# Designs tried in a protein design chat: VH-VL binders against Apolipoprotein N-acyltransferase (lnt). Part 17

Target 1, 229 residues: Apolipoprotein N-acyltransferase (lnt), of Prochlorococcus marinus subsp. pastoris (q7v0g7r236to464)
Amino acid sequence: WQTNMPTREKTNFKNQFINDKLISAQKIALSNDAKLLITPEGTLNNNFNLNFKSKIRMLAGGFRNSKNGLRSSLLGYQIGDKTYSSFIDKHRLVPLGEKIPGFLNIFSRGLSAVGGIQPGSDSRFFKWKFTQPLAIAICYEITDGFKIRNAVKSGAELIISAANLDPYPRKLHYQFLSLARVRSIENKKDNIIISNTGPSGLISEEGKIIKLFDPNTEQNDVVNPNFSI
Short names: E, the ipSAE of ESMFold2; O, the ipSAE of ESMFold2 at other seeds; V2, 0.75 times the mean of E and O plus 0.25 times the DockQ between their complexes.

## First folded at step 4 (VH-VL)

Design p9 (from b12 with heavy chain G31S P100G F104W M108F V110Y, light chain N32Y; framework fv_rovalpituzumab; at its last look DockQ between E and O 0.68; V2 from the best seeds 0.00; counts 0 for: pae O 15.5 > 2)
Fold by ESMFold2 at other seeds, look of step 5:
Structure p9 (fold): chain C 229 residues (1-229), chain A 121 residues (1-121), chain B 107 residues (1-107)
Amino acid sequence: as target 1 above (229 residues)
Amino acid sequence: QVQLVQSGAEVKKPGASVKVSCKASGYTFTSYGMNWVRQAPGQGLEWMGWISWYSGDTTYADDFKGRVTMTTDTSTSTAYMELRSLRSDDTAVYYCARGGYEDWGEYFDYWGQGTLVTVSS
Amino acid sequence: EIVMTQSPATLSVSPGERATLSCKASQSVSDYVVWYQQKPGQAPRLLIYGASTRATGIPARFSGSGSGTEFTLTISSLQSEDFAVYYCQQYNNWPITFGQGTKLEIK
């Protein structure tokens, strides 16, 4: 059965829409004296570039091309960038004996159009110029406490948990939140959670939920973790 | 050529509302944001807010938040600014001004001709 | 919000002379400053953006300089059409803010 959609017009519209949303987000962030803008996993499309020079340091969920295929990544934009200058690729973590159908749905829908997503480096330590080191968990990477602990041991001062939880039931959203709280407690580091449709907010180094935005709403707000850039 | 053509002058009583239109032509208007700026007689310029043509996102200056609504109609290439609960100190010329994505975009290179709104008792 | 303060409020000069207009931001705005010219009954006209870049069609006698908090507009050889009100504006942060204006008038 053949389904056909005007991919060219849809792609151009979505890219302009994303750029417009990013401009709004950067303006709000600058108006609130934010030093870093973070967006959820999968916010940027494949081959995405800004139509403007970034005016704030930004970690944006998106995709990058590598030699053998696409990677799901957090893409780092320095001030002045139109194209990312740093990245950390998602390292796929699939617990033995568990299935997460919504996550696999993304891969199945994109197999013929986009191609497979390659696993990236297994390190969760991310250091980029003019910022303090970060521990990065993309989606279910939060379940790997050892890799997050290693990043903190290597000097990471803040945990960033970026996810697209849209494919998953709400019970898994609370499990994600619980894991993020555990990572904050065991490492004594604040954890910023950024998700598309699930929980987003700030968890303290003591595991307290300091701020939690309403799920399934678009929100842009400033949090002040125990972290300076 | 780029043109921004606004609706005509209006006279309103305190407590009423006004809706000013701005029709864009001569460029790819969805590549730029639309801003509204007012100027009271004999005074300087005051930014009221910004709206995106594509996303519909708005940001309003604090002095107008709660009283202003900005909208767009992409099918007619027209932006609108509605100011409610008018007061006598809202008497001003209201401009639409093009801003966009290039180099942050809020250097306003094209302005509408202005719409005088007079609020009198 | 970022306050833009212009000086002087009024500048009286003769045609053919040089005019220098000042604009000071209450916080750093990098080079995200623009200058406009406005004549009575008209919308503002873009002169300079990015602190120093002339807009298309603006004569070379107009120049801008500055960064951070202090900015100037210089008109090197005044013409009769240059007598107007000039506004600076920052576009580094929302809300967008304008200076109060400098009226350039014939001495």
Scores: ipSAE 0.006, ipTM 0.521, lowest interface PAE 10.5, mean pLDDT 76
Fold by ESMFold2-Fast, scan of step 4:
Structure p9 (fold): chain C 229 residues (1-229), chain A 121 residues (1-121), chain B 107 residues (1-107)
Amino acid sequence: as target 1 above (229 residues)
Amino acid sequence: QVQLVQSGAEVKKPGASVKVSCKASGYTFTSYGMNWVRQAPGQGLEWMGWISWYSGDTTYADDFKGRVTMTTDTSTSTAYMELRSLRSDDTAVYYCARGGYEDWGEYFDYWGQGTLVTVSS
Amino acid sequence: EIVMTQSPATLSVSPGERATLSCKASQSVSDYVVWYQQKPGQAPRLLIYGASTRATGIPARFSGSGSGTEFTLTISSLQSEDFAVYYCQQYNNWPITFGQGTKLEIK
């Protein structure tokens, strides 16, 4: 049946391509003695499994099915995992409607392109075994200063901002960077930004851009935040 | 039965380029990576890089970045490794080697017979 | 990068005796270690992967052990065809790195 089902062939093709890219990314990360590999939001397809055992701790943007529906998540892989062993779900979805502020309305247009995503827990606190706790913001969630502050108050030592900014104008990419800087200053914590296009890098607790990747270039690089793992 | 057959020995002058071929047969190419490893006379093994038969994605060792290019041609089931700006210390036997069982490019279960590249003036 | 160090550089033993070859990693590589045999004029041959798993067709006299940073290849009751150079390789970290080799020669 696989020869009579082009849709299944395309899904298999995409999963193999992602696996090849993840192998390359892990090889590069390990060659630079990285302790954690972070991917942008939505990197992994729904029901994705690695074709290999992970050799580095990884936080990968992707999707998961739950009894309450499809979730957009940051998926945690420990060393040795072929499937994620931990997760944090995107909690904030922009309400569908015409009463959303212009800035937020543009982000909601991107969400409607994905379809079928359900909100998860509103906690941005990610307590991962063998690491210090993290505050996680997935795309739009960087606008919610209260929830990120609560994660830091709960013990988070580092802010991670993962995004998929492809659907949005470049102007909003830099606005996103500005929000990330504000969150770092507010909480006195470093912020790692990971985006497949647009800004990626490291922001200090004073809001200073320590490292910024070229948004037109595919880059794998190491950043060293003020954080112990 | 898995076979990797490489091109014949070559003699090059310093500054030239060499392109070594590796014809693969007997397995599903997209399920394995192809690696290139060299060995200078009387010396040990040195990993050069990896290429995916499926995506064409490559990862090169730092010492070879900027002067090595790895490619594949699925129509002829042949992998290629081109090394540019040759120096006398590039004189070595160059091997292609298949990534092993857990297919992360980790260990090499089948090797080509080797191609001797001599660089001298 | 991880440095793999093999010892001794040369080991002289008689046929029928046991040979023990050492491989040490500069950092932990778990059990992701491979052993190869190379005879003059030939490509390396896979012997052991995962520190202790024999490759298909490899005689039982070859055994591997170790984890973390210290690994051993043991050849019991040496045969004449076993005199060769042996290399260890780690595949826990990238780039892939090899030991410098141990030459096994007839005493």
Scores: ipSAE 0.176, ipTM 0.610, lowest interface PAE 4.7, mean pLDDT 74
Fold by ESMFold2, look of step 5:
Structure p9 (fold): chain C 229 residues (1-229), chain A 121 residues (1-121), chain B 107 residues (1-107)
Amino acid sequence: as target 1 above (229 residues)
Amino acid sequence: QVQLVQSGAEVKKPGASVKVSCKASGYTFTSYGMNWVRQAPGQGLEWMGWISWYSGDTTYADDFKGRVTMTTDTSTSTAYMELRSLRSDDTAVYYCARGGYEDWGEYFDYWGQGTLVTVSS
Amino acid sequence: EIVMTQSPATLSVSPGERATLSCKASQSVSDYVVWYQQKPGQAPRLLIYGASTRATGIPARFSGSGSGTEFTLTISSLQSEDFAVYYCQQYNNWPITFGQGTKLEIK
């Protein structure tokens, strides 16, 4: 049985790097009077804590340990938090079925290839203190239109789609964008897309791409969806 | 023991540039940001900007954007602030200041001794 | 940008008395407020951060309070070395801004 001391050292260095990036992102967001900062899937590593109190409400992609194992989640930080106070876990990674386009099946399988992650609850409805409710899709979950529609029917006012598309071909990046547009149109809600290397931006409730950031670059910018906190 | 030692006083003409150094010792840079603050004679304090030792990310105050560049050299534990296109109202004492580790990190718990920059014809 | 306004500009008090310095932010800065002491020819000295947390080595006679937009530094029993200029600062968002200073003078 070997200790993980070298892994712990590397984890601590990565945490400091992530904290510096988050400080920069929050400063940019506050300088532009943003009300919510959203980061892509997998931005935070396991057991991550801020080394500062958050100065803005933040939904950060990361991981959490739960009773039933490691979860991929969006983690909610209120103003003043150094640890997340709310979360929504990524849903079960079982394939959507063979009735859908092959890329969706591959996309679902790619999500399940991240070992050690356990599925979360089926619901994509997220109610967070001081905000209107949200519909959350983490990566492949954008393919499940019924769960997003159910969240909107339950009162969600904005769709947030967070992803890490780095492992996937660029064709799948376009398909992710197309699915996000469909979800905005069918639910008549704006959709914020946040990805690390793929498309990020704002899609209107009519499916119009309001803003699309350059892929594979670090981008911090403010969008104004039809939503308030 | 944390110590920030700055370069010596400078006298410059309008239009010139100045580069002030700040050598840090007694702490680990990976946990702290470096800030630059100036104080004109008889006046209050004015924040110029912040730089991360890790990422090199910077944020500059609007009054200095386009004229200031902040850099770090971790191999020598030295931060630099360069102010270009100097004008007479840039005459001030320039401080480097370490941000604290807690609570955002921009409460400045250690300050350099200050570098007087005088801009005159 | 967030304007930090200090009052009074000058406070004349006798040693042993209590001094109360005020700082008001133009918008909420939560508890991200700092107090510094500065003597002539010296760099500022950190007294209080997080509105109320005393920095290491700062005597207990210094205390800070407030949240949101209004903040107070209190010095409960003034010593001769406490006569200096005091600055408040917010660090809630960029740009970082300081108050204009309160000069604490011996009466």
Scores: ipSAE 0.006, ipTM 0.511, lowest interface PAE 10.4, mean pLDDT 77
ESMFold2 (binder alone), look of step 5: mean pLDDT 93; pTM 0.950
ESMFold2, look of step 6: ipSAE 0.006; ipTM 0.506
ESMFold2 (binder alone), look of step 6: mean pLDDT 93; pTM 0.945
ESMFold2 at other seeds, look of step 6: ipSAE 0.000; ipTM 0.447

Design q11 (from b10 with heavy chain S102L L105S, light chain G50Y; framework fv_rovalpituzumab)
Fold by ESMFold2-Fast, scan of step 4:
Structure q11 (fold): chain C 229 residues (1-229), chain A 122 residues (1-122), chain B 107 residues (1-107)
Amino acid sequence: as target 1 above (229 residues)
Amino acid sequence: QVQLVQSGAEVKKPGASVKVSCKASGYTFTEYGMNWVRQAPGQGLEWMGWISAYSGNPTYADDFKGRVTMTTDTSTSTAYMELRSLRSDDTAVYYCAREYDLWDSGSYFDYWGQGTLVTVSS
Amino acid sequence: EIVMTQSPATLSVSPGERATLSCKASQSVDSNVVWYQQKPGQAPRLLIYYASTRATGIPARFSGSGSGTEFTLTISSLQSEDFAVYYCQQYNHYPYTFGQGTKLEIK
């Protein structure tokens, strides 16, 4: 689901709005026999709960409180859940907001950090009940090729890239798409990309764009990656 | 064929706890939610909560929060409901009920266990 | 929480007659109401869901109607096996809540 939502919104209004949009997105997903609904990074507010029971497996970008503070995460909802029952937290911790350096700077820092790899602590490997193992990249984590490679080596069969690129110039949106394609090529795995205003779609294991959603529009569409979930 | 079979009747003293089981058969356990509903003698039905067999995540009615724990064991297709700090007014028949949840067509309890009588007396 | 109120508490009717049972919600529940039948010593049995949809295996003489806050269960041409207690339930909001029941008995 490409949400095309404003980045800032009053919390009460956003919670009502998001619940209504999730209902709509799930109805569209089910009508197209989708097995999993994925939302962009930061779609759900901190302490968000569904006002309905999820009708489909969902990975929703959002925020969660932890003993170490606020985390940006993909939150896992099983069928029947009103509150997330699983999660994977963003490995590269950045404050909420737009003050992240350009992708070139993040890319160089990411490469430097990856040079010091310790197995386990930076895992992008996500296995969830009733789905195949996934490699997860949240926003600029797509620049960390070694961590995505490690997830694939651990058994991940699909790469999922979730982002909110609204604060960034259009050039960085295209860089994000290019990096997602490189991750697919180097790992020989399909990549589903989901972002608030785009790019969103499906990239094949050979880096070909199989489906790309129209940017700056709300899109609910089904992609069929080279594996079942 | 779908069946929900509950554990047998229990007699407990005030302050004790009781754990009721509900064994499911005839369907894929993880595809449906399980509700717990009680009925005091001669009274109506009271919803206690439900649990997702997919995630194991429970939701409790406010009157039971802090005293009830709902769990599932997918290896045995069994749901459990434990009620603590029992009082005499907890005397009731406790039912498990499978929930079929249709988005635009409704949510309903399509199969019920036979009920477990829990008597709380000194 | 949403309070479900059923009326009458007891309805006395003869076999072959029509019975109409009422259920009222303290706030709108859209069409998210279920009706159950319960006989002494037995677990409840699903009759109607989504206010008006008859469950599988339920005879056509049972029908439901209503939306918002006012709901009705109608049993046409009552059979002897229909004398039981009937409960309405909303599933619009947690906690789920039941009405207090309407006892249908032979006149």
Scores: ipSAE 0.000, ipTM 0.433, lowest interface PAE 13.7, mean pLDDT 75

Design q13 (from b10 with heavy chain Y100F S102E D104G, light chain S31Y N92D; framework fv_rovalpituzumab)
Fold by ESMFold2-Fast, scan of step 4:
Structure q13 (fold): chain C 229 residues (1-229), chain A 122 residues (1-122), chain B 107 residues (1-107)
Amino acid sequence: as target 1 above (229 residues)
Amino acid sequence: QVQLVQSGAEVKKPGASVKVSCKASGYTFTEYGMNWVRQAPGQGLEWMGWISAYSGNPTYADDFKGRVTMTTDTSTSTAYMELRSLRSDDTAVYYCAREFDEWGLGSYFDYWGQGTLVTVSS
Amino acid sequence: EIVMTQSPATLSVSPGERATLSCKASQSVDYNVVWYQQKPGQAPRLLIYGASTRATGIPARFSGSGSGTEFTLTISSLQSEDFAVYYCQQYDHYPYTFGQGTKLEIK
C-alpha cells in the first residue's frame, strides 16, 4: 500500500484515520487474494494499535518502544493480531567518509529529525514461523549491499525495501530506485519497494521494473514476486 | 436462513484421527471466518482455532498446534477440522461457529453448528 | 495467553430477581469481550459483544458493562428461560479464550 500521506502532516492523522485506511487496504488486498500487505516506513504512529484484528499478514512501517528506547521498525502482524507479534528494527548507517554520497548523509540527518529513535540490530534477515524468510531494507539501508547479501545468504527469498522519501528531493527518489535495482541484480532476488509517495512497485531478479505505482498518489495494488522454491 | 450443519457423531480409538465437517448455507461462505470450539462432557468451552473462508489461512490455539488442521472447500461451502493422535481427553462435542467481524466494532460468533460428539475410547 | 476467570461458579437466584455475573481478564482486553448463553444439549447463543452491545433479538434485561480487565453481565429481572450457563470470551488476542462459565440456577 502506497499511502501518499505528507510527512509534516502525518502526526495530525488520528489513529482512527489510520485504522480506517488499513481496513480499506486489507479489504482490497483480500479481494485480490494477496498473501501479504506491506506499508511504507513510518505509516503507524507511536503507540498505535489496530482497532480490528488483522485479516492478512502485514508488514507495517511504524514505531515500537523497547527498554533501550524508541525504535523505527517494520512491524509484523499475523492474521488475528491486534498488536504486532514480530518486528525488525531500522539500523543506522554509519558514514564512511567520502565513500558515502551526500544524499546518504541527508537520510542519516532525517532519522534524527524524529527525536529519541535508537538504532536496532544490523541484521536485515526477517523470518516468520512457517513462512518464507525476507531481506528487509528500511530507507537508506538499501545502500548497504553487504548486509542485504548476508540476509540472502541466511536464506532470504525476497527483498523488501520500505521507505518514506517524502521529505527528500525527487532526485533522491530516483537514486533510491536505482539502488533497489542493483540489490535485485547482485542477489538474484526480486525486490518489492514501497514508499509513502513513491517509488513503489516490483523489480525482478534481472533488475527489470515489472510494475511501478504512480508517484504522489494513494495506491493499493498487488504484485506477484518470484520466490526461490 | 443461515445454517451450519455438522457431520455425525464419531467413535475413535486412541491414536486415530477424526475429521469433522461443517456445511454452511444461507450466506456467502467466503465473507465470514469459521471457528472451531470444543466442549468436554460437563466442562467449559475451549477455542481450537479459526480459518478464513476467503484466504484459507488458519490460526490455531497452541494446545492443538501440530495436531489440528483446518481447511475449507469453497465449492461446497464446507469447513473441515481434522484432529490427529487422539487421546481419551479429546472426547468432546466439537462446534463450528461463524465469526462476524465488524472491522473495529467487534468480532463474535453469531451462528453455531449443532455440534459433533467425538468419543475416544478403547 | 489471556486467562478469563468467571465468578461465581454457580449463582442461585429466584425468578424476578437481579443476577450479576463477573468476568476478569489476566490483562487488558479493552472492550473486546463477548457473552454467550448455553442451555443443556444446545450450542451456545450470542448475547452481547463489544462488552456492552446486545446482539439482535436479545431482551433489554440483559446488559453488559466493563472495560480493560473487569466485565459484568447483568440480568435485571430473571425469567424462567434465563437459567443456563453463561460464558465470557475475549477476542482481543489469539488464542481466543473463554471463561470457565457461571451456572445460573433456580434458588
Scores: ipSAE 0.011, ipTM 0.470, lowest interface PAE 9.5, mean pLDDT 77

Design q14 (framework fv_rovalpituzumab)
Fold by ESMFold2-Fast, scan of step 4:
Structure q14 (fold): chain C 229 residues (1-229), chain A 121 residues (1-121), chain B 107 residues (1-107)
Amino acid sequence: as target 1 above (229 residues)
Amino acid sequence: QVQLVQSGAEVKKPGASVKVSCKASGYTFTEYAMNWVRQAPGQGLEWMGWISAYSGNPTYADDFKGRVTMTTDTSTSTAYMELRSLRSDDTAVYYCAREYDSWDYSGMDVWGQGTLVTVSS
Amino acid sequence: EIVMTQSPATLSVSPGERATLSCKASQSVDSNVVWYQQKPGQAPRLLIYGASTRATGIPARFSGSGSGTEFTLTISSLQSEDFAVYYCQQYNHYPYTFGQGTKLEIK
């Protein structure tokens, strides 16, 4: 029984599990004729490598190294990619005073506690090959209505909200859903919500919940539902 | 060595359910998917579905959706396949088979010995 | 679903000869084809995966080729233990599908 495994072996083992989960998710997505697979924030580890060629367009929450340091991102994989070919980085939330409710301040403080990741561009507009232009909100970015509005003004036709809600109380999961609904209504755009332990689903431009996935039964500490469109 | 051991033969009446088990040993159970494949007497192989032992998420062939359930018990390294509303044409040998969970490598490299399920009135 | 069609249904050859078995997919499956051998009363045995890669322990006389929709399994210098039923399978899309099998028998 191997109890004193070196750190590199432990990292490789975890990366194999992530690869296996992604292969499973892609097979399921393709069997349902999905065109795009989206995963929650933080699905991939630092320096993660696919051990297979992607068979579907995928937006995966993860991390990337940049000239200015480590960034938390939504990583774009085209069909045939083993490494991401596109990305949109998480941006630092600007101070907005008392306009931000206390529960949203918990999100921003939690993200600051993650430490050494560097902020990316403040643009939420993502023009990606083979999809309609997207407005992307990663976790706390759903609170910034102006940035999402600017992405829509730039041509975004669909909003994608990706989060890792695992560290947060269940009440905050539903508040995240409420904010996503508000963004859909104010921009008259559909919103796809992807969350690892909270609600995931599709919200119409009128704020109606078209599909909602409840948190699944616990699977080895983390429930990670996949959403396909 | 790597081995899959299945439960014994079953005789069922039409309308009953059967649950076949597949006990894995000699490898890390959660690193592989488990396929279920059946073979009617004198016929070829028919894929029923597979389940990821890592996530527990199954994918079923359309012909079996609604009457098959695949599960895993990671603590005992055992996979299960339950088939409901049995018909006479469900008489077959049912196999579990391990698939390496890699998109660039797929192949059922280790098979159970098979479980004969006979459905007769 | 992708339909896999094997030909011939039965192939009669003598020991020491070369056997060529064909498998056709109804649509492109790239190189995502697997070959299995099944002897009476036994579970299938993996021979070839990725259309052309021999599985561990499989003798060099077995070789696979093909891509897209047409695939071939070749057995050179047939041995007595090679007379069995051979199945091809695609793993390009769910549901996974098998060919109907080719029975290799002694002439």
Scores: ipSAE 0.000, ipTM 0.436, lowest interface PAE 11.5, mean pLDDT 74

Design q15 (framework fv_rovalpituzumab)
Fold by ESMFold2-Fast, scan of step 4:
Structure q15 (fold): chain C 229 residues (1-229), chain A 123 residues (1-123), chain B 107 residues (1-107)
Amino acid sequence: as target 1 above (229 residues)
Amino acid sequence: QVQLVQSGAEVKKPGASVKVSCKASGYTFTEYGMNWVRQAPGQGLEWMGWISAYSGNPTYADDFKGRVTMTTDTSTSTAYMELRSLRSDDTAVYYCAREYDSWELPSDYFDYWGQGTLVTVSS
Amino acid sequence: EIVMTQSPATLSVSPGERATLSCKASQSVDSYVVWYQQKPGQAPRLLIYGASTRATGIPARFSGSGSGTEFTLTISSLQSEDFAVYYCQQYNHYPYTFGQGTKLEIK
């Protein structure tokens, strides 16, 4: 689901509004026989609660409170969940020195992934019950080819790239898309991209754009990636 | 038609554990969640947590995290709530309650309740 | 956690009169408030959900209103079977929280 909710404006949205949009998005997904609903990075407000039981497996961009502070995450919801039951955290923010290219300076990393992986790793491997294993890149993490490659070597069959690029210049959106294509080629895996205002869509294992959503529009659409062993 | 039938009263000593069951009938068990609510003698209602009958994933209230476990058995349409390290102030009637689930209507309110299970904790 | 406060703690009224019960949330719960009736020795019974929608089988004399932080349950013409304890509950945020109850008793 491409939300088209600008970062500044969404911080003023009530949880009821987000819940209503999620109900709509899940209804559309189910009517199209989708198996997984994916939202952009930061879609859910801090301390967000579902007002309904999830009717579809969902990976939602949002925030998680931990004893080490607030984390930006993809939150995993199984069918029947009202709160997330799995998560993968964005890597810790990495300060970069002056004169580093803007693309690298802008993006950040969080702490290690969680999803059956032991604490203390920067793993991008996400293993979820009843789904194929996934390689997850949240925004800046798309630049780390080694970590994505390690997730694929661990068994990931699909790459998910989630971002919120609304605050960044248009040229950076295209650079993000180019990196996502490179990751697909390097690993011979399809890549589903989802971001707030775009780009969003499906990239093949050969780096070809199979489907691309209209930028700066709210769009609920289905993509059918190829899972490969 | 819809019924939630809970296990019988229990008397436990401090430090023991109790496991209360809630057997559901008259609906598709896996399509609804189950909440657990307790009520100490002469006091109000206190929410303990809920569990999805589909996924088996629980959510606990902070006051009970670390000493409560909620589970389901889909083959018998039964939900369970186990409370450990019992203290005298855990003496209460424990209820299971089904959560309404619909897109068309506001959901998450409790439409059917079990009859309650009295748990008495005394030395 | 959201604190739900009910008032009055006890309301003494005669059969045939109107009773108005109040429920206040410490922060906005939109319209996600439910009312339950509990008689001695029994489990709570669903009366109203979504602040104002009557549950199936609930008589028309029961009505709910409110949004945000202020909620009201009204019973327009009290019957003898209506004398019970009434609880409000919010289901907007985890943990779900109940008010402390209002006991409706015969004057």
Scores: ipSAE 0.013, ipTM 0.516, lowest interface PAE 8.5, mean pLDDT 76

